# VHH binders against q93235, part 39

Target 1, 248 residues: q93235
Amino acid sequence: IFMKTLDPKVPRFYGKGTIIGVNPGVGYQPWLKERPDSTLIKYNLRDQKSYKAYLEQMKTYLTKYDSNATETRECGAGDSNDDLEKNPDALPCRFDLSVFDKGCSEKSDFGYKSGKPCVIISLNRLIGWRPTDYQENSVPEEVKDRYKAGSIAINCRGATNVDQEHIGKVTYMPSNGIDGRYYPYVFTKGYQQPIAMVKFDTIPRNKLVIVECRAYALNIEHDISSRLGMVYFEVMVEDKPVEEKKEL
Below, E stands for the ipSAE of ESMFold2; O stands for the ipSAE of OpenDDE; V2 stands for 0.75 times the mean of E and O plus 0.25 times the DockQ between their complexes.

## First folded at step 15 (VHH; framework vhh_5c3l_4)

Design u8 (at its last look DockQ between E and O 0.51; V2 from the best seeds 0.00; counts 0 for: pae O 3.5 > 2)
Fold by ESMFold2, look of step 15:
Structure u8 (fold): chain B 248 residues (1-248), chain A 124 residues (1-124)
Amino acid sequence: as target 1 above (248 residues)
Amino acid sequence: QVQLQESGGGLVQPGGSLRLSCAASGFTFSDYAMSWVRQAPGKGLEVVSYISGSGGSTRYADSVKGRFTISRDNAKNTLYLQMNSLKPEDTAVYYCARDYSEDEFGEKTYLDSRGPGTQVTVSS
């Protein structure tokens, strides 16, 4: 087998049991395409225009969940996408955004106007992948109070000791993280990617906070040096006077 | 709009050969790695083979190694799978699949699209 180290079109990691695969990467929103090399979320509470682009990015991202009933089905307790791999006529479960209505919806400007910004956490789509549960006694300490079998727990912390002192209270929506009933991802029309959101309830003003979020399932490997199983972004919520325009 | 169309499937006796083709359009073909994926009756998807965008790197599932050869012609936007020494267990629908994409939100999909598939049946 020959692999070129710098080919950006070849996945970096190959999982056991597949010839092509990546430990699912973790992503976040809002990520602005016009600043593709930046992971900074920065705005001024006193300047509504400073966070408008983040609101529009969140709104546009979430429109993918506006599908009609003929492409998806409602899934209740005990329902899942388990049949999608083998049944070409199966409809995927519909993802319901109402879990975000407590401060991470458009009505609340996704928390930006109150200085409690929400960030979407998602996994990249790897064909056929689904979460594997931890054994009861092996759930990592960081998530054991919120972990539910069948889900992918999310935990966010400050990247350094200083950031950990500053990050404050974080609310996870849903509390169990990303719901595993929406897996596996396979080739099917109408598939709706599950997501979670994190809300930074008490993030300080005028301080840069570097955030590390990790996704937790038995088959999601973590490696700090390669940032496997995790995502980093920075948050800077300013609270500064808006400068008056000078007369010309 | 990514479009992939497989052809070249059919009925063949054990030990025979088939050559599958996949016509690609709606994207810059040479920028993307490609794979062949199959689904046998009553089974899940199996990734059979992979080829990088340039064609310089290939990989095969153990079940087909030494019998199947993946190739591509970037000038013709076409992916190929040469299948030799076919066995009854190779009976499946074979899909041509694009291996990697990134959407407008920076989210990545690995094996993000496929064609309708072509049936390969190995039986005497």
Scores: ipSAE 0.481, ipTM 0.746, lowest interface PAE 1.6, mean pLDDT 84
Fold by OpenDDE, look of step 15:
Order: sequence, then C-alpha cells, then structure tokens
Structure u8 (fold): chain B 248 residues (1-248), chain A 124 residues (1-124)
Amino acid sequence: as target 1 above (248 residues)
Amino acid sequence: QVQLQESGGGLVQPGGSLRLSCAASGFTFSDYAMSWVRQAPGKGLEVVSYISGSGGSTRYADSVKGRFTISRDNAKNTLYLQMNSLKPEDTAVYYCARDYSEDEFGEKTYLDSRGPGTQVTVSS
C-alpha cells in the first residue's frame, strides 16, 4: 500500500499489492475553489445573492454534460461503457441528468432556494476503473437499503456526533448512487463522468454541519486519515435578515 | 495535445532484459508523474511502476519489484523502464501513461493519457 499524503501531484493511495489498486477519490460540487473557506457551503435563505455563486458553479459544472449526438450514445437499461475498452470507435454513454429533476435540477435552483441544498458527488477518474459489486450478504449496513449491484452507493453523515444530530434527512439521487453503466472510465472524447446528488432535506438553519460522504463499492476503501473513498464539506444554511447596505 | 509513444518492446527469452522508452510531448513533462502500465491478454490494466515528476520518488508493483527500474530524463521528455529478469508472466502490452492530472474543477484523473503501447513477449 502506497500512501502519499504530502505530495499533491501523487495519488493518495495505491491499492493493495498493485499500484492500480488506486481507490478513487471522492469529489463534490459546488466547490468554490477561490474562496478561503472553499469547503464551506454557506448561504442565507433570505438572500439570493448569497447562494448565486453556488448555483453558477453547479451550472458550470453540469455544462460538461451538454453532449452532442455525435460524441455520445444513449444507453438504456443493460447498456454500459464496457465496449469502450474494446472498441475505439465506440461512443460513451450519455449521462442522464433527468435523474435529478426531483429537487436537484437547475429548475429548482438545486434546492438552495428552498433550503434543501443539493450537492454533487463524484469519483475521481481512473482509467479502466469500475466498481466491484458487493456480494448480497456483504453490503455495508449503512447502504444496504439502497444498494444496487452495478452502482456505487453513496452515504453521507455528520462528521461528528453533533453533526449527525443536525444533518437531518438526506435524499440520494438516484437512490442507488452513481450508476455504474458509465464505467469503466476510458480516456475518450465525449466521456461523461457519472455523478450522484445528495439532497439535504431537513438541514437546520443557522448551524454549521460538517458532512462526510462515502462512496461504496467492494473495491473502494475508506480511510479517514487520508480521506480515501470519502469527502468532507460543511453546510450552513442561514435564515437571517438581509442587512440592507445603506448606500451611503 | 498530449502525446506518448512507447518503444523498445519485443520478444525475449525468460531471464532476458528489455529497456522501454517513452517519448512525451504536448505537455510539461516534468510537472507530471508518469507510470508504466501493462495489459496482459485477458487481464486488466496493471500499473507496474510509478515515478514522480522530479524523479525523486519511485514505486513498483510487487510483481516487478527488484526486477524493473523506472527512470526519466526530463530534459529529453523521455520515460524509461528497464526490465530485467523477465518472466513469461511479464508478457503484455506496455504503456507509458501520464499518471495524474487535475481538471478545472479540481477532480483528479489518473493515467489520463497513454501511448499506443509496445508489445513485450517473454517466451522460451
């Protein structure tokens, strides 16, 4: 096991016995990288301006799924990107964003306006990597109710006991997590990275909640110290009067 | 455009040696870690060796440790893999790959670019 935590240019983890055993990192959006507190999603429900940057970031991120019919193909149930490894002329599956229409689409301001913010969860791209399914009896308890073979289940919780008390109800879109049909990742034009969204339905107002989201597949290891297979971010939904900047 | 081109593969007897080279272009070579990966028939992609951008750090798969040596010449934009004590199980297509990149959203892509590969066959 090669763990390299100090060099940002080196993968954090090379898996058991083989360097490819690279566990994918977990990412999230919206991530405002330019902000000092870039991992904090903080906005005021009463102030549209306060969450505008997050919306824009989400929109910008999702533009990568604007596919043309020549670069991607429609993939129904049973289809996958398996052919990409064997057929250089194969087109990658088009990601279906409609799965987020229930409260996590642009139309709904990704839940921010309603105080139910959505967060995109993704895995870092590893060439040739695909999720390995749990055996039916080996699915972790925390995702057992939502797990589907062929998918990467996502589970988010409070990072601490206090956060867990505050995080409230969480909805996953889709419920099964990241759809595995879009794997394996192949470096090809038009490849669309699959994602899932997490919706915080009952997150408290005016409280900071540290969120830990983990991705679940048999070949995804979790390590808190290296943040392998997981991601942390903070959410604070404020409900406060907007101080009118007295235009002097 | 990122370009990688492997060379140096061939047929060799067990116990023999080969030296693979990879010519890189289209990016700042020294800024990127590089890896050698291989794919044997019917098997998945395996990373056999890693080297940091500066060359100061190297890693090897257990299967090749002590036999293979990865190196790089940043002035020549070239990656090398010295393969000694070759075994039949080393038979594969070998690829040089850019090991790590980060996109505009901060997401990481590992082995995001690789060459067409060079065939290494170890056989009596």
Scores: ipSAE 0.031, ipTM 0.428, lowest interface PAE 3.5, mean pLDDT 87
ESMFold2 (binder alone), look of step 15: mean pLDDT 82; pTM 0.843

## First folded at step 16 (VHH; framework vhh_5c3l_4)

Design m1 (at its last look DockQ between E and O 0.05; V2 from the best seeds 0.00; counts 0 for: pae O 8.5 > 2, placed apart)
Fold by ESMFold2, look of step 16:
Structure m1 (fold): chain B 248 residues (1-248), chain A 124 residues (1-124)
Amino acid sequence: as target 1 above (248 residues)
Amino acid sequence: QVQLQESGGGLVQPGGSLRLSCAASGFTFSDYAMSWVRQAPGKGLEVVSYISGSGGSTTYADSVKGRFTISRDNAKNTLYLQMNSLKPEDTAVYYCARDYSEDEFNEKTYLDSRGPGTQVTVSS
């Protein structure tokens, strides 16, 4: 059985005459530019320098959410970004990072120093796409207890049977996932792409865990061979003595 | 900075022709597949046509096959859409887009349009 590798520069599901069938991908942070082909998040709890790059990547990525009152607006219940496509004067909703304060903020080193690393989950941007709600009785079992209409639920699991045994407790922030009121994505000044984070509360030490996270909305398809609607990364949290650096 | 600028739209009678252009700058144009997308009044976005970075592969929506031709001139950094036998249902704002792009965080954008589009109106 051979899984085809698709060219990332050629979008999937084009040529059908509409956006219908175009599927957003799922992305994650921290992704290190210095190792662009690696999806491994590996560090040693006893060595702060081993996770410093992940912390800096998370901080740099989140800088785009620094508030500016002239470029965004506060949005509450019932508000949305629906007007962005039609009204040049409309301001995008501000995304509030405080939802991550319970263990996935800078003050807690995004969970890395406690061995409970946080990973940002996002949808790749498709201009004009927005989530379609499941009917109440059609919500997938993996997210049924956390699903809220108008949102894009996130679920992470171990990729293999061994990984499923090891992944442990996962906390989702927000619990409902990515709030869909921030869609569609439109090129406008101040736009703030919504995200969620997942925290791996009980991941084992010194073991590689392959994680699969999926995004859930009625119009997000999942396909393992083309990785539609999902993302894979590996986590290895070590807890071992620090070694002296060798220079050759 | 990345820029895309559409032009060539206008008012035309049914059965007429228009040629849309998209001037590109701020990136290596030949590295990117390009698409034309359109939005008719009150409708969602429709992918009209696609062309590979080299220009060797093209696809078309069923609604425009045989009437529209996508092309590109990589030496001039310009994308084109030749639109023949125009119908009232072709009335829309037309946008050119990089079919796929990504930023410094590996975040990906599909149908990455940056221009204001160009209005095509087909009526008698």
Scores: ipSAE 0.480, ipTM 0.728, lowest interface PAE 1.7, mean pLDDT 84
Fold by OpenDDE, look of step 16:
Structure m1 (fold): chain B 248 residues (1-248), chain A 124 residues (1-124)
Amino acid sequence: as target 1 above (248 residues)
Amino acid sequence: QVQLQESGGGLVQPGGSLRLSCAASGFTFSDYAMSWVRQAPGKGLEVVSYISGSGGSTTYADSVKGRFTISRDNAKNTLYLQMNSLKPEDTAVYYCARDYSEDEFNEKTYLDSRGPGTQVTVSS
């Protein structure tokens, strides 16, 4: 049973438009409402029924981006949602889902069928919050190669040493992480929450892997005890014969 | 200005029922998810129940599941919490809060506004 709690490190209440100097929460999809207490993504490659719920959840989640073109605008390089704070008539930037076409789209069953499951990573929506860039010399080593100013880098690893050995190759879409152009969050019609996807390219079969994903910006602190700036979930891709329930 | 005002609290015996109401103003009510949160003496804030803007999605704390029902009337800009089979453990100040946690993030909730609260006391 899903119970929501307030993060003790996050202000319980804040005013609209207030820049929150606290860490955003990191979330992931798919998360099944039918299993609210489970952070486990488990399915069998040989059983389409076993991953159907995950696919549906992913599809449902992404439906929010099917907004009317009239409610969003195209944002190019240099554009951001900063205008939303200044101009009440400004339209929010349209999120481009095509960045996930290489293996993490609906067409590819989000990688589940092929045994390369994709997971959506997002930050919770904090009014007025935007990522602060690292200085070039201050970028954490684990994301240094992929980091781009103006973005929130994502890095996923095994939670333990064993998990790290098993997690295999991980691909990030886009490579730079969550595009910062979509910040700050402003409560306005048509706002589209930016996301990134993580693809597990070589995750082993029939092994449970505990995954830790961290978000990286200068103003994102990481705390394992409070799970600030990070999210944990488990992935298990099974490859087992589907036992035909003999209808007795 | 966002305004929330809770009502309906009171003193009830164990097993009793209360219906809380929250009047909302100063924003487009239907655009926001809403939550009931409570604070018991000496305890932190706890999210009791959540309802999406449209009312299509609801969640409950395990402690109140099956006993409490959250609902909303968007036409009246009102949030409700039907509380049945009340227990002494339900004694708390109950707040109506605007909820920005439309997405599920590690069971964390972020709220930006709440009313002054209404006291609910369950005592024999």
Scores: ipSAE 0.009, ipTM 0.307, lowest interface PAE 8.5, mean pLDDT 86
ESMFold2 (binder alone), look of step 16: mean pLDDT 82; pTM 0.830

Design m2 (at its last look DockQ between E and O 0.24; V2 from the best seeds 0.00; counts 0 for: pae O 9.5 > 2)
Fold by OpenDDE, look of step 16:
Structure m2 (fold): chain B 248 residues (1-248), chain A 124 residues (1-124)
Amino acid sequence: as target 1 above (248 residues)
Amino acid sequence: QVQLQESGGGLVQPGGSLRLSCAASGFTFSDYAMSWVRQAPGKGLEVVSYISGSGGSTTYADSVKGRFTISRDNAKNTLYLQMNSLKPEDTAVYYCARDYSEDEFKETTYLDSRGPGTQVTVSS
């Protein structure tokens, strides 16, 4: 585990023993332990070995959702983890990974093989925190078409103008972002952190793209300087011949 | 109520050593990862060291690696930071913090609580 010095994403403390950060941190996967200083997702389409580590990381990360049926419950529409705060015997809502079946599942190699890599977006776990809905007329324009009350919308764009030109079509799974049913976070066995995935459908080959992903809820403030409420990473999908290392 | 209280700070000469302690109460201490963070004047919060709930996993900032050691005694609800070979650059307020980063956010630390801090000053 690599610890960064002076990470601007460290939430501000609002008080002793209180939830810190009106701005939840945004995280992404895959992040490789062997490359702790790198936020770059780089692989070669023609070299399966080059993206194997990313696949393994994704799979490993998602194993936490392989919960015993006895430790979680099915949550339908209108359900939430609010019950966890009210009932000590309540089970946390089971996260449904099937929402990622269209191109971002293990079966599809999370899109890496096809050159449409998927990235997991998540928020840090803050006890008792839950997203606050925008009013209908106050939804930010960039997520207005996908926003659903009760969810945390995600929007990813190129960090610079050049990156924005290169990032191409982006698909969000689910479209509405992170499902709010899984909030609030409660420190309990079996809790499953909700996530969303971002799929880069038309990312160019052999170009580095700096990506900025933001999370949207009324109680999520965006600060570029501190990078709160957002995360940056780089994606480079190479399409190059694999140089056979001549074993000398 | 979650309570954290740091102690052990002070003035020390370069090359000296200090041992910080953090007393925790109001929660099941062993269930939570803990971090030491510091803030120097005019600088942002810096994560110094991390330790998992069980104590089986530790990590350090590059700036303190090899010099600082984080440990915990779950039976005593206490977190420790042994600081050796202190440098003027280590001068800061040191905070004990409950950490929710775990393995999900390895590159970013997410804290939900901290103590009032203890001043560490390294000066000749």
Scores: ipSAE 0.009, ipTM 0.282, lowest interface PAE 9.5, mean pLDDT 86
Fold by ESMFold2, look of step 16:
Structure m2 (fold): chain B 248 residues (1-248), chain A 124 residues (1-124)
Amino acid sequence: as target 1 above (248 residues)
Amino acid sequence: QVQLQESGGGLVQPGGSLRLSCAASGFTFSDYAMSWVRQAPGKGLEVVSYISGSGGSTTYADSVKGRFTISRDNAKNTLYLQMNSLKPEDTAVYYCARDYSEDEFKETTYLDSRGPGTQVTVSS
């Protein structure tokens, strides 16, 4: 085996022994850069202008998956990005957004207009990291019925007892979570980070719900104080009358 | 060929100030967010501060908030770290790095450092 001490595609600082570490954090969208300290997703169903910014943020985030065939390749069952670490000519797998077409695509306003908002869940990109499978008997109960070897399962719950009572039905897209075939992450042109979406089908109106979502693989540690393996955001879907201004 | 060269370190008394510089070449500097990273003796790496490609967004480690200021001059391809009110625990080798985090989307990923670093020693 040919061994290289330094790979021009791999930056110097990564992995164990850094603040970044080897355990991925979890990110979410939509996050509005004009309100950088806020994790609140709040809008009024009766006021389309109240959720326009979230739609635009979702569209902008997803433009990174607009690609041409020369920088990515089609991947099917049994394909993966394993070759990216060793082969300078390897192309990363293309991530197809069509998995989100049933309720979490642009044509449905990502669920916002129906009061079933979708949230993108992603892992922070750690170079060379890839998921390790649970053994069948060690799969956490929260994801046991949806877990598939080779994937990173997602589960969302209410952060408090009252939030758990309110969060309602949650749909995971894909149901197995983030597809592991797109790992390892490699710093290369054309790489397309895999994601999942969570749709909140029955979230109550006019109530704040604090949501905690966790990513599940054997090598993802969960730690509340450092927020490893999890992400928090708040959702408030209002259904209130909109006061009109008189024209002069 | 990407090059990063740190300078401006030295020996300083507690409460003193230093300004670090990082000269960048071999890439379009303004396209990349940048960070300062430090390694104290016997400790792991710590990300000290971050600045976006435009310079419009910055963040700081809790240990340095209010004392350190990151800045950049995209016309001179130079990154800066102004360090005030220095403490003995700031003693470290300081590295500048390209930051491949998606600051626009609040996602951090990895850092790319190519320079030898610059030693900062804070001692009475």
Scores: ipSAE 0.015, ipTM 0.367, lowest interface PAE 6.6, mean pLDDT 82
ESMFold2 (binder alone), look of step 16: mean pLDDT 81; pTM 0.821

Design m3 (at its last look DockQ between E and O 0.02; V2 from the best seeds 0.00; counts 0 for: sugar tag NET H106, pae O 8.9 > 2, unsure alone 64.4 < 65, placed apart)
Fold by OpenDDE, look of step 16:
Structure m3 (fold): chain B 248 residues (1-248), chain A 124 residues (1-124)
Amino acid sequence: as target 1 above (248 residues)
Amino acid sequence: QVQLQESGGGLVQPGGSLRLSCAASGFTFSDYAMSWVRQAPGKGLEVVSYISGSGGSTTYADSVKGRFTISRDNAKNTLYLQMNSLKPEDTAVYYCARDYSEDEFNETTYLDSRGPGTQVTVSS
């Protein structure tokens, strides 16, 4: 029996303005890490129990945004968390979850019930890091139609040609990706990590689809071999009769 | 450039042992948590074990608790996974990954880099 030693939750890097010069990692939810198929989002449309764990994981993850109004501030257009670096008393911008109301909220079971599952995309928190904008003429083609300066565009595709044929229509919420207003990350109480959601609108039933999602900013590098700037997961939406376990 | 290279995989009989190593370069190794992850054919990626930058905190998937031990030598920029009492279900490609996760297994996992992997096959 190996004794677990818990390190105190102390950030490794200190200073509100200390930039960690690393490429941000891309993460997704729901991820059930303790399962052998942890990167596989698999459930049966006909079996609510089959996707319950995913819903709970999504809910649990989003609970962190239930912040006290005293710990965050409303940020409008043009605002950013830049103030956090300049003013130690500044409050971080409150993340608006309403952007996910069209099919990716708890009310809609994050699209799972309807067979249009939503996945949360996020970047790891790097102190002082913020997205660098592409020049207008240098925006990658795959995100050109959705890209907005100040944001981190997200693009998901099938990992293989077969997967690309199966992935179907994908909706991004918001369309521009992760809102840059919530950058830079500053180690402060109440900071809310910005996220985007990807909705699989027409994913086929009973087929495994390997998905690759990439984050796009000028200072985000993509490397397939090391999976920098990207994340892989699998989605399988089943539509099968629920085998009633005959209680012997 | 961040580089990770796994080694030590191979074919082993059930009940056998293997020790995986991961050589890290291109970053300050001790500043980053590391994880071992594995992927079996047709299955998703599974986080097997986590170790903090200092090595003071470790965690394991339930499936490997009591059998696997993660460790690191920061002076050598090397991550280890001692695998004992191996089972056929442990058959997978094992990857060393740099981990930005704040919590070992309960929070969002951020793996920003990993090696090419090393094959572990457990078969009679």
Scores: ipSAE 0.013, ipTM 0.245, lowest interface PAE 8.9, mean pLDDT 86
Fold by ESMFold2, look of step 16:
Structure m3 (fold): chain B 248 residues (1-248), chain A 124 residues (1-124)
Amino acid sequence: as target 1 above (248 residues)
Amino acid sequence: QVQLQESGGGLVQPGGSLRLSCAASGFTFSDYAMSWVRQAPGKGLEVVSYISGSGGSTTYADSVKGRFTISRDNAKNTLYLQMNSLKPEDTAVYYCARDYSEDEFNETTYLDSRGPGTQVTVSS
């Protein structure tokens, strides 16, 4: 069944649904254009052809982060994109993919060949939106041990109790989620949208697991009926013999 | 090669009018929603107006509503912004952009500007 990651109404700057004060949607990759109505990530560990399309989609998506020092700047602790709203000559912060080198990079086929697939989690770009921090005593329990002020924490769980029993160990990269220094988003050359990845380290073989991932900041609302602030996808990692027709 | 070229800016008195144009080439123009975006001196970007690919849906920033009209001519691959009752606060560089908001899985609110913009200056 088709699963929506965001309200299907066309986003509009001019009103309640504008980029100011609006709740961002949550997106994921890999999402295959040839199967646009499907949120299923399914492949067979023993058949490299079965996951090749996911690898190519991940590679294609990540090309937007190819570095260009003249279009971006290095940002450290305390830096942010706040100047972009006020200064047309300010450069956006550079997003460095090296944080994913621990099993969610091209070197490791993004975890697919080892049965530990990585999924990119992102917030849909809304001009001018930036995360608001939780007070320390109000951080949701699901992310409390990983939460850092200035960041957007990510948590993935099984959608039902059965899925939660099956989802296994989940590794978050970075551990504290999407770094808020890359916000606000503004229309500027070279802007690099920040992302996080989730690695499913112990997902079972030959079982469908429905995954719900949520993004956490004080100004991100969650609504189960419209799936606001969250995204759903299904993962099925098969481990079965490759069956081909025999030669005559 | 994708091109967007803005024109029609200039110096006008308060209360005057201008019509901006954006010539598009290198892509199927009618497939894309389009927006006008402006940047005043020392200010951030403001999305001024949006129009759907067919031209059937338009929206405007509160700051320009009732004064500006966005339109498009898909046969001529051209986007327009009619600006009436101009105020000094409308002084800015104006850019046209492809707007990717119509793709449900495409990380909505993505704007793609390729031109140098056109300067609008409202003063006496």
Scores: ipSAE 0.016, ipTM 0.257, lowest interface PAE 6.6, mean pLDDT 81
ESMFold2 (binder alone), look of step 16: mean pLDDT 80; pTM 0.807

